# VHH binders against Glutathione S-transferase TCHQD (TCHQD), part 21

Target 1, 266 residues: Glutathione S-transferase TCHQD (TCHQD), of Arabidopsis thaliana (Mouse-ear cress) (o80662)
Amino acid sequence: MQLYHHPYSIDSQRVRLALEEKGIDYTSYHVNPITGKHMDPSFFRMNPNAKLPVFRNGSHIILDTIEIIEYLERIAEVSSGIEDATFNREVVEWMRKIREWESKLFTLAHIPDNRRLYVSKFLRMVVIARMAESPDLASAYHRKLREAYDTEDKLKDPGALRRSKDHLLRLLDEVETKLEGTTYLAGNEFSMADVMLIPVLARLSLLDLEEEYISSRKNLAEYWALVRRRPSYKKVIGRYFNGWRKYATLVKTWMFVRVRSLLRKY
Key: E = the ipSAE of ESMFold2; O = the ipSAE of OpenDDE; V2 = 0.75 times the mean of E and O plus 0.25 times the DockQ between their complexes.

## First folded at step 12 (VHH; framework vhh_7nfr_2)

Design h3 (from h0 with G104S; at its last look DockQ between E and O 0.91; V2 from the best seeds 0.77)
Fold by OpenDDE, look of step 13:
Structure h3 (fold): chain B 266 residues (1-266), chain A 123 residues (1-123)
Amino acid sequence: as target 1 above (266 residues)
Amino acid sequence: QVQLQESGGGLVQPGGSLRLSCAASGFTFSSYAMNWVRQAPGEGREWVSSISSSGGSTYYADSVKGRFTIARDNVKNTLYLLMDSLKSDDTAVYYCARDWRYSSWYKPYFDSWGQGTQVTVSS
C-alpha cells in the first residue's frame, strides 16, 4: 500500500491519522503541492484533479479521502477479525458534515498576500509549463488553471470569505454542542469522525487562530487537548507543527519556489 | 426529503441497449455512494452495480459485468446505467438505491430507494 501525501495537507493528515490509528503499514511518498509536484505528468495522469492524498493498493487507486478511510476501516476489520462498531452511520454523517467545510479558501485568506500571490503565480507557471510538455493532458491542466484563477477571484470577494468563516463557526458550534455529552465526536470512543476533525483544528492552530476558534469553546478546548495526546497525532501532525518545526518545512518549500522562480525553471 | 426518480426504462429487443437515469434531490448527491438494484417478477431484489460518491470506483454483479456501465454526474445530481447487449434475463424493475456511505465496494447499506423503472427485454 502506497500513500502519496503531504504533511501540511488536511486530507493527507486525515488519511495518515486513520492509518496510524488502525496500525496499517504503508509506503509514504511526499508530494509537495506548493512546489507543483502534484502537477507532474506521471502523477497527474493518475490523479487529474491534482488533489492529495492518493491511496494505492496494488491496482486499486482511491482518490477520495473518505473513501480511503472507509477502505482502511475494512482492511482493519479483516485483519483483526473483528468488526469495528465505531464505524457506523453516525460516524459517516459527521465525516460528511466536516468535509462540507472547505479549508482552502480560509487558509489562503490568512496567508500574507505577498507570499500567497507569489506561490499562486509560480504554480500557474508550472501548470503552463506542464501543458506545453504534455499536450494530451492540456484540457485537464486548463481546468486546473481556471480553478486557480477562480480561487483568486474568491479571495477578492469579501462575501465568499465571510461565508467560509461562517460555515466554520457553525461547524465548530455544532461540534461544541455534541461534545457536551460525549468524550469524542461520535461517542465516547475515538472514531474516524475525529480523524476528520483533528486536522481542521490543527490548521487553526497553525494559523494562530487557536484562541479565537478553539479556546473560546470549552468542550472543544478539552477535546483538542485530549486528541493531541494521542500517539497518532504526535506522529502525523505534531512532528511537523509543534514549536519551531512548523517553520522548517515552510522555509524549505519557500526557498525552493523562489529559486525556481528566479531561474524560470518550472 | 430524499427523492430518487428512475427513468429510461422500456421495451427493447435482445441485443439492444438502454440508458437508465436516476434523478436525485433532497440531499448532497456527491456525498453518497449510489447503486442499481433490479427485481424480476417472482424473484427477490438483485444488486446490479455500485458507484462511489466520487465516481472513482465502480462495481458490477457478475451477471452484468462487461455489458453494463454505471456512471454519475454530481453536477446534475444524476445516476446513470448504460445497458448494452441486453438479454431476456435482464427483464426487471430497476431501482436506484442510495448507500448512506461514500462507497459500496464491500457491501451496500441502502437507506433510500426510488420507485423503479420497468425494463423489458423481449423479441
Scores: ipSAE 0.877, ipTM 0.940, lowest interface PAE 0.5, mean pLDDT 94
Fold by ESMFold2, look of step 13:
Structure h3 (fold): chain B 266 residues (1-266), chain A 123 residues (1-123)
Amino acid sequence: as target 1 above (266 residues)
Amino acid sequence: QVQLQESGGGLVQPGGSLRLSCAASGFTFSSYAMNWVRQAPGEGREWVSSISSSGGSTYYADSVKGRFTIARDNVKNTLYLLMDSLKSDDTAVYYCARDWRYSSWYKPYFDSWGQGTQVTVSS
């Protein structure tokens, strides 16, 4: 089993949490989307949407996060011969609800404009270069270029940003209410619903928004403290959010983008 | 309100082709696996084909493999079934059905159905 991911990607974290919680071994391949490595032709042929994560088991390539998690549920069931009762309709409905929130737009809105625009320009130039190098993939690269411009348009729309924030507030209020009656999101046992939610909370922590969104909610704050003690959290998220590793990653990524842009070597 | 509306059925000669469509509304179409199910006269419902929420995975009953192609357009919220090399045994009412999951890997769990469209293969 192979996973192409980046430790700071929300959806990558979701799949890695699922893998760790189920005890499924996999080979990890880091792909940094800020440096444009997800746009390299070899990776793009496998994944023309250039989105992370990409899951591979033999000839099976699965690109959608929740489809990957459902596949992992099946693998675990086949391996053990026992159906996992914690994976049911309520869990899937929570996963669907959590995924509907626009985390990318929310995240980008909290990045300083100058840095965001510099990276955005760099990535667009990478796409243009790749279209020239690989004409057989040109239509897929062109679609990625259009998606990049659409994202920039949404960032200019204060209504879109407000709707993303309002959506998150409603989601967290619903989670807060649910956690009055249960230890975890979909019951008293950890489930894939928690796997979907934990990276959202981790993203809020990364953006220094815990006080506003998490600490203000008593049940959610207790939940957040509880889930961070899990070995899966520490391995997948906690390890990468410590100050030294986070700092080193940011410096290396920024230097790569800066140097390649300066040399016009995309 | 979940709504599924099939269309594109009709009368066709053996060996012919049809394209069925299912217009979906009232839910986030791209978040659900979708299925085609058929019911021949006097028989129970038979699963025909499934497609995952993203469209990345497709599954077919042995009776239709190589002849039918399932597809979806998540922008237009439409499910399709392209039926080639039709046989008299394909005569049935064809239903569009939603699975509450994102993929129907091993067992479809249908929670919503369309009204059906009649396909008749007769010489």
Scores: ipSAE 0.563, ipTM 0.831, lowest interface PAE 1.8, mean pLDDT 87
ESMFold2, look of step 12: ipSAE 0.552; ipTM 0.828
ESMFold2 (binder alone), look of step 12: mean pLDDT 82; pTM 0.830
OpenDDE, look of step 12: ipSAE 0.875; ipTM 0.938
ESMFold2 (binder alone), look of step 13: mean pLDDT 81; pTM 0.823

Design h4 (from h0 with T28K; at its last look DockQ between E and O 0.79; V2 from the best seeds 0.00; counts 0 for: pae E 2.4 > 2)
Fold by OpenDDE, look of step 12:
Structure h4 (fold): chain B 266 residues (1-266), chain A 123 residues (1-123)
Amino acid sequence: as target 1 above (266 residues)
Amino acid sequence: QVQLQESGGGLVQPGGSLRLSCAASGFKFSSYAMNWVRQAPGEGREWVSSISSSGGSTYYADSVKGRFTIARDNVKNTLYLLMDSLKSDDTAVYYCARDWRYSGWYKPYFDSWGQGTQVTVSS
C-alpha cells in the first residue's frame, strides 16, 4: 500500500491518522503541492484532480479521502477476523459534515497577501509549463488553471470569506454541543469522525487561531487537549507542527519556490 | 427530501442494449455511493452494481459482470447503468438506491430508493 501525501495537507493528515490508528503499514511518498509536484505528468495522469492524498493498493487507486478511510476500516476489520462488520452511520455522518467545510479558502485568507500571490503565480506558471509539455493532458491542466483563478476571485469576495468562516463556526458549535455528552465526536470511543476533525483543529492552531476558535469553547478545548496526546497525532501532525518545526518545512518550501521562480524553471 | 427517479427502461430483444438513468435530488449526490438493484417477477431484490461517491470505484454482481457498466455524473446528479448483451434473465424492475456511505464497498447500506423502471428482454 502506497500513500502520496503532504504533511501539511488536511486530507493527507486525515488518511495518515486513520492508518496510524488502525496500525496499517504503508509506503509514504511526499508530494508538495506548493512546489507544484502534484502537477507532474506522471502523477497527474493518475490523479487529474491534483488533490492529495492518493492511496494505492495494488491496482486499486482511491482519490477520495473518506473513501480511503472507509477502505482502511474494512482492511482493519478483515485483519481482525471480523467477517460481518457494520459501519457506524453516525461516524459517517460526522465525516460527511466535517468534510462539507472546505479549508482551502479559509487557510489562504489567513496567509499574507504577498506570499499567497507569489505562490499562486508560481503554481499557475507551473501548470502552463506542464500543459505545454503534455498536450494530451492539456484539458485537465486547463481545468486546474481555471480553478486557480476562481480561487483568487473568491479570495477577493468578502461574502465568500464570510460564508466560509460562518460555516466553520457552525461546525465547531455543533461539535461543542456534541462533546457535552460524549468524550469523542461519535461517542465515547475514538472514531474516524475524530480523524476528520483533528486536522481542522490542527490547522486552526497552525494559523494561530486556537484562542479564537478552540479555547473559546470549553468542551472543544478539552477535546483538543485529549486528542493531542494520542500517539497518532504526535506522529502525523505533532512532528511537523510543534515548536520551531512548523517553520522549517515552510521556509524550505518558500526558498525552493523563490529560487525556481527567479530561474524561471517551472 | 431525497428523491431518486429512474428512467430508460423498456422492451428489448436478447442481445440488445439499454441505458438506464437515475436522477437524484434533495441531497449532495457526490457524497454518497449509489447502487442499482433489480427485482424479477416472483423473486427477491438482487444487487446489480455499485459505484463510489467519486465514481472511482465500481462493483458488479457476477451475473452482470462484463455486460453492465455503472457510471455517474456528479455535476448532473445522475446515475447511469449501461446494459449490453441483455438476456431474458435480466428482465426485472431496476431500482437506483442510495448508500449512506461513500465507498459502497463490500456490503451495501441502502437508505433511499427510487420507484424503479421496467426492463423487459424478450424475443
Scores: ipSAE 0.875, ipTM 0.938, lowest interface PAE 0.5, mean pLDDT 94
Fold by ESMFold2, look of step 12:
Structure h4 (fold): chain B 266 residues (1-266), chain A 123 residues (1-123)
Amino acid sequence: as target 1 above (266 residues)
Amino acid sequence: QVQLQESGGGLVQPGGSLRLSCAASGFKFSSYAMNWVRQAPGEGREWVSSISSSGGSTYYADSVKGRFTIARDNVKNTLYLLMDSLKSDDTAVYYCARDWRYSGWYKPYFDSWGQGTQVTVSS
């Protein structure tokens, strides 16, 4: 089984948490989306949305995070002979609800403008170059270019940013209420609903927003402390949020982008 | 709330082709696996085909493999079934059905149904 991912991608973290919690072995391939490697034609043909993660098991390629998790449920059932009773309609409805929050817009709004705009320009130039190089994929690349401009327009729209924040607040309030009666999101047992939520909380922590969004909610704060003790969290998220790994990744990525931009080699 | 409306059925000769459509509304179409199910006169419902929420995975009953193609358009909220090489055994009412999951490829669970469209294959 192969997973193409990046350790700081929310959806990558979701799939990796699911794999670790189910004890499923996989081969990890890092693809850094800030360098534009996810837009290379060979990867793009396999993954025309250019999104991470990409899951492969033999000839099966699965691109949707929740579809991947459902596939992992089947694999675990076949391997153990036991259906995971905690994977039910309530869990799927929580997963659906959690993924509806637009985390990309929220994240970009909290990144310093000079870094964001420089990377955005670099990635747009990569897409334009790839579109010229691969005419058979031009329509798909054009879609990605339009998406990039639409995202820039949304970042200039205070209403879009306010709606993303308001959506997150409503989600976290609902979670806070649910956790009054249960240890985990969909009951007293850890489930794939928690796998979907934990990376959202980790993203808030990465952006230094714990006080505003997590610590202000008693049940959510206790939940956050609890789930960070899990071995899956430590392996998938904790080790990558320790500062040194963030710094090393930032330096390598920034130098790559700066050199390619200076040489105009996209 | 959930609305599924099939269309495109009709009378066709053996060996002919039809394209069924299912217009979906009242829910986020792209977040659900979708299915075609058929019911021949005097028989129970038979699963025909499934497609994952993204459209990336498709599955077919053995009786229709190689002849039918399921597709979806998540922009137009429409499910399709392209039926080729039709034979008399394909005569049935065809239903569009929703699964509460995203893929459902191994255990289809149908929680919402359309009213169906009649497909008749006769000389």
Scores: ipSAE 0.505, ipTM 0.808, lowest interface PAE 2.4, mean pLDDT 86
ESMFold2 (binder alone), look of step 12: mean pLDDT 82; pTM 0.828

Design h5 (from h0 with S30Y; at its last look DockQ between E and O 0.78; V2 from the best seeds 0.00; counts 0 for: pae E 2.2 > 2, grease 25.5 > 24.2)
Fold by OpenDDE, look of step 12:
Structure h5 (fold): chain B 266 residues (1-266), chain A 123 residues (1-123)
Amino acid sequence: as target 1 above (266 residues)
Amino acid sequence: QVQLQESGGGLVQPGGSLRLSCAASGFTFYSYAMNWVRQAPGEGREWVSSISSSGGSTYYADSVKGRFTIARDNVKNTLYLLMDSLKSDDTAVYYCARDWRYSGWYKPYFDSWGQGTQVTVSS
């Protein structure tokens, strides 16, 4: 089993957490979306949406995060000798609810404009270059280019930004309410619902918004403290986000983008 | 309210082809695996095919494998079933059914059904 992912990708973190929690071995491949690696023709052919993560088990390729998670749950059950596994509907409902909030716009809105615009321009140039190199993929690359422009338009729309924020607030309030009665989202046991939520909280922390969004909610704060103690969290997220380490990957990535841009090597 | 509406059924000769459609509304279509299920006269419901929420994974009953193709358009909120090389045994009411999961893998978990569309294969 192979996983193409990036440590800073929320959906990548979700799948990796699931893998760790289930004790499933996999081969890890890093694909940095900021440097445009996900736009390489070989990878793009397999994943024309250019979204991470990509999960591969033999000939079976799964591109959707929740589908991957459900697949992994089944693998774990089969390995445990469970022939007729029962999926928990409440867990899936939480996963669905959490996924409805898209973190991209919110994240980008909290990045300094000069850096955000620089990377955006860089990635557009990468797409244009790849389009020229692979005419057979031109339509798909063009779609990605359009998406990039759409994203920029949304970032200039105060209403869109407010809607994103309000969606997050509603989600966190619902979580807060749920955690009044249960240790975890779908009950007193850790589940894949938690796997979906944890990377959201981690992102908020990374953006220095922990006090505003997490600590201000009593149950959520306790929950956050609890889940960060898990070995899976430490391995998947803590390794990259704790202390000075959170800057290491970002600085490296930034330097690569700058150098390539200066050299016009897209 | 969740709504599923099948269409495209009809009378066809053996060896012929039909395309069924299921129009979905009242929910986030791309967040659910979808299924086709059929019921022949005097028989129970038989699972025919399933497709994951993203459309990336498809599954077929042995009885239809190689002849039927399931597809979906998440922009149009529509599920399709392309039926080729139809046989008399394919005569049934075909139902669109929603799975409350994303993948639709292993076995289906149905929570919503359409009214069905009649498919009759006869010479």
Scores: ipSAE 0.858, ipTM 0.929, lowest interface PAE 0.6, mean pLDDT 94
Fold by ESMFold2, look of step 12:
Structure h5 (fold): chain B 266 residues (1-266), chain A 123 residues (1-123)
Amino acid sequence: as target 1 above (266 residues)
Amino acid sequence: QVQLQESGGGLVQPGGSLRLSCAASGFTFYSYAMNWVRQAPGEGREWVSSISSSGGSTYYADSVKGRFTIARDNVKNTLYLLMDSLKSDDTAVYYCARDWRYSGWYKPYFDSWGQGTQVTVSS
């Protein structure tokens, strides 16, 4: 089993948490989206949306995060002979609800404009270069270019940013209310609903927004402390939030982008 | 209000082809796995094919594998079934059915159904 991912990608964290909670071994391949590696032609042919993560088991390639999680649930059932009592309609409805929050726009809104625009320009040039190199993939690369411009337009629209924040607030209020009656999101047992939520909370922590969004909610704050003690969290997320790994990744990424931009080799 | 409306059925000779469509409304189509199910005269309902929410995974009953192709258009909110090399055993009412999951690759869990479209294969 192979997973192409990046440790700071929300959907990558979701799939990795699911893998760890189910005890499923896999081979990890890091693909850094800031450097444009997810748009290299070989990777793009396998994954025309250029989204992470990409899950592979033999000849099976699965690109959708929730479809990957459903596949992992079935593998765990077959291996153990125990049907998944915790993967039910309520769990899927929570997963659907949590997935609807647009984390990319929210994240980008908290990055300094000069750094964000520099990376955005770099990535657009990478897409243009790839279209020239691989004409058979041109329509898919053109779609990615349109998406990049659409994202920049949304960042200039205060209404779009406000709606993303308001959506998150409503989601977290709903979670807060649910956690008054249960230990975990979809009941008193840990489930894939929690797997979908935990990376959202980790993103807020990464952006230094815990006090505003998490600590202000008593039940959510207790939940956040609880789930961070899980071995899966420590391995998938906690390990990568220590300062030296985070700084090394930032330095390596920035050096790559700066060198490629200076050499005009996109 | 979930609405599923099948179309494209009809009378066809053995060896012929038909294309079924299912127009979906009242829900976020791309967040649900979709299915075709058929009911032959005097028989129970038989699962035919499934497609995952993204369209990335497809599954077929052994009786139709190689002859039928399931597809979806998440922009037009439409599910399709292309039926080739039709046989008299394929005569049935064909239903579009929604699964509450994103992928139903190992067993169906249907929560909504269309009204069906008749396919008749007769010489």
Scores: ipSAE 0.530, ipTM 0.819, lowest interface PAE 2.2, mean pLDDT 86
ESMFold2 (binder alone), look of step 12: mean pLDDT 81; pTM 0.822

## First folded at step 13 (VHH; framework vhh_7nfr_2)

Design i1 (from h3 with W105Y Y106W; at its last look DockQ between E and O 0.89; V2 from the best seeds 0.00; counts 0 for: pae E 2.03 > 2)
Fold by OpenDDE, look of step 15:
Structure i1 (fold): chain B 266 residues (1-266), chain A 123 residues (1-123)
Amino acid sequence: as target 1 above (266 residues)
Amino acid sequence: QVQLQESGGGLVQPGGSLRLSCAASGFTFSSYAMNWVRQAPGEGREWVSSISSSGGSTYYADSVKGRFTIARDNVKNTLYLLMDSLKSDDTAVYYCARDWRYSSYWKPYFDSWGQGTQVTVSS
């Protein structure tokens, strides 16, 4: 089993957390979306949506995050002989609800404009270059370009930004309410609902918004403290986000983008 | 309210083809695996095919493999079943069924059904 992912990708974190929690072995491949690696023709052919993560088990390729998680749950069930232990309808409903909030716009809105625009331009140039190299994929690449422009438009729309924020607030309030009665999101046991939520909280922390969005909610704060103690969290997210390490990958990525841009090597 | 409405059924000769459609409304279609299930006269319901929420994974009963193709259009909120090389044994009411999961890998979990559409294969 292979996983193509990036440590800073929320959906990648979700799948990796699931893998770790279930004790499923996999081969890890890092694909950095900021550097445009996910736009490479070989990878893009397999994943024309250019979304991470990509999960592969033999000939079976799964591109959707929740579908991957469901697949992993099934693998775990078969291996353990325990059916439907924690992956019930409530869990799926939470996963669905959490997924409805798109983190991309929110994240980008919290990045300085100069850096954001620089990367955006860089990625557009990468896509254009790849389009020229692989005309057979031109339609799909064009779609990605359109998406990039749409994203920029949304970032210029105060209403869109506010809607994103309000959506997050509602989600966290619902979570807060749920956690009043249960240790974890879908009950007193850790589930894939938590796998979906944890990366959201981690993102907030990464953006230095922990105090505003997490600590201000009593149950959520306790929950956050609890889940960060899990070995899976430490391995998947903690190792990248703790202390000075928070900046290591970002700085490296930024330098890479800068150098490539200067050299016009897209 | 979740609504599933099948269409496209009819009378065909053996070896013929039909395309069934299921129009979905009242929920986020792209967040649910969808299935086709059929019921022949005097028999129980038989699972025919499933497709994941994204359309990336499809599954078929052995009885229809190679002849039927399941597809979906998440923009149009529509599920399809392309039926080729139809046999008399394919005669049944065909139902569109929603899975409360994103995938129906090994076991579907149905929570919503359409009214069904009649498919009759006869010479």
Scores: ipSAE 0.896, ipTM 0.949, lowest interface PAE 0.5, mean pLDDT 94
Fold by ESMFold2, look of step 13:
Structure i1 (fold): chain B 266 residues (1-266), chain A 123 residues (1-123)
Amino acid sequence: as target 1 above (266 residues)
Amino acid sequence: QVQLQESGGGLVQPGGSLRLSCAASGFTFSSYAMNWVRQAPGEGREWVSSISSSGGSTYYADSVKGRFTIARDNVKNTLYLLMDSLKSDDTAVYYCARDWRYSSYWKPYFDSWGQGTQVTVSS
């Protein structure tokens, strides 16, 4: 089983948490979207949306996060012969609800404009270079370039940003209410619903927004403390959020972008 | 309110082709696996085909494999069934059905149905 992902991608974290909680071995391939590696032609042919993660089991490629999680549930059931009682309709409905929040726009809105625009220009130059190198894929690369400009336009729209924040607040309020009655999101046992939610909370922590969104909610704050003690969390997220590794990753990524821009080698 | 509206049925000669459509509304279409199910007169409903929420995985009953193609357009919220090499055995009312899951890795479960569209294969 192979996973193409990045440790700071929300959906990558979701799939990795599922794999770790189920004890499924996999081969990890890091693909850093800020450096444009997800736009390399070989990866783009396998994944025309240029989104992470990409899951592969033999010739079977799955691109959608929740479809990957359902595949993992099915594989575990077949190998054990035991149906997992914690995977049910309520869990899937929570996964759907959590997924519907647009995390990309929210994240980008909390990155300083000068850094975001510098990376945005770098990535546009990468796309342009790839179009020149792979004429057979030029139409698909043109679509990605248009998507990048559309995203920049949405970041200038205060209404879109407010709607994303309002959606998150409603989601977290609903989670807060649910956690009054249960230890975990879909019951008293850890489930794939928690796998979907934990990376949202980790993203808020990464952006220094815990007090505003998490600590303000008693049940959610207790939940956040609880789930961070899980071995899966420590391996998938905690390991990459420690101070030195976090800063080393940021420095390496920034240096890569600046060196490639200075050398005009995209 | 989940709404599924089939269309595109009709009378066709054996060996002919037909395309069924199912317009979906009242729910986030791209977040559900979708199915085609058919029912011949006086018989039970028979699962025909499934497609995952993203469209990345498709499944077919043995009786239609190689002849039918399921597809979806998540921008237009429309499910399709392209039927080629039609046989008299394919005569049935065809229903569009929603699964509560994103994929069809398990035995299908259908929580919402359309009214159906008649397909008749007759010389």
Scores: ipSAE 0.618, ipTM 0.855, lowest interface PAE 1.6, mean pLDDT 87
ESMFold2 (binder alone), look of step 13: mean pLDDT 83; pTM 0.838
OpenDDE, look of step 13: ipSAE 0.885; ipTM 0.943
ESMFold2, look of step 15: ipSAE 0.538; ipTM 0.825
ESMFold2 (binder alone), look of step 15: mean pLDDT 83; pTM 0.840

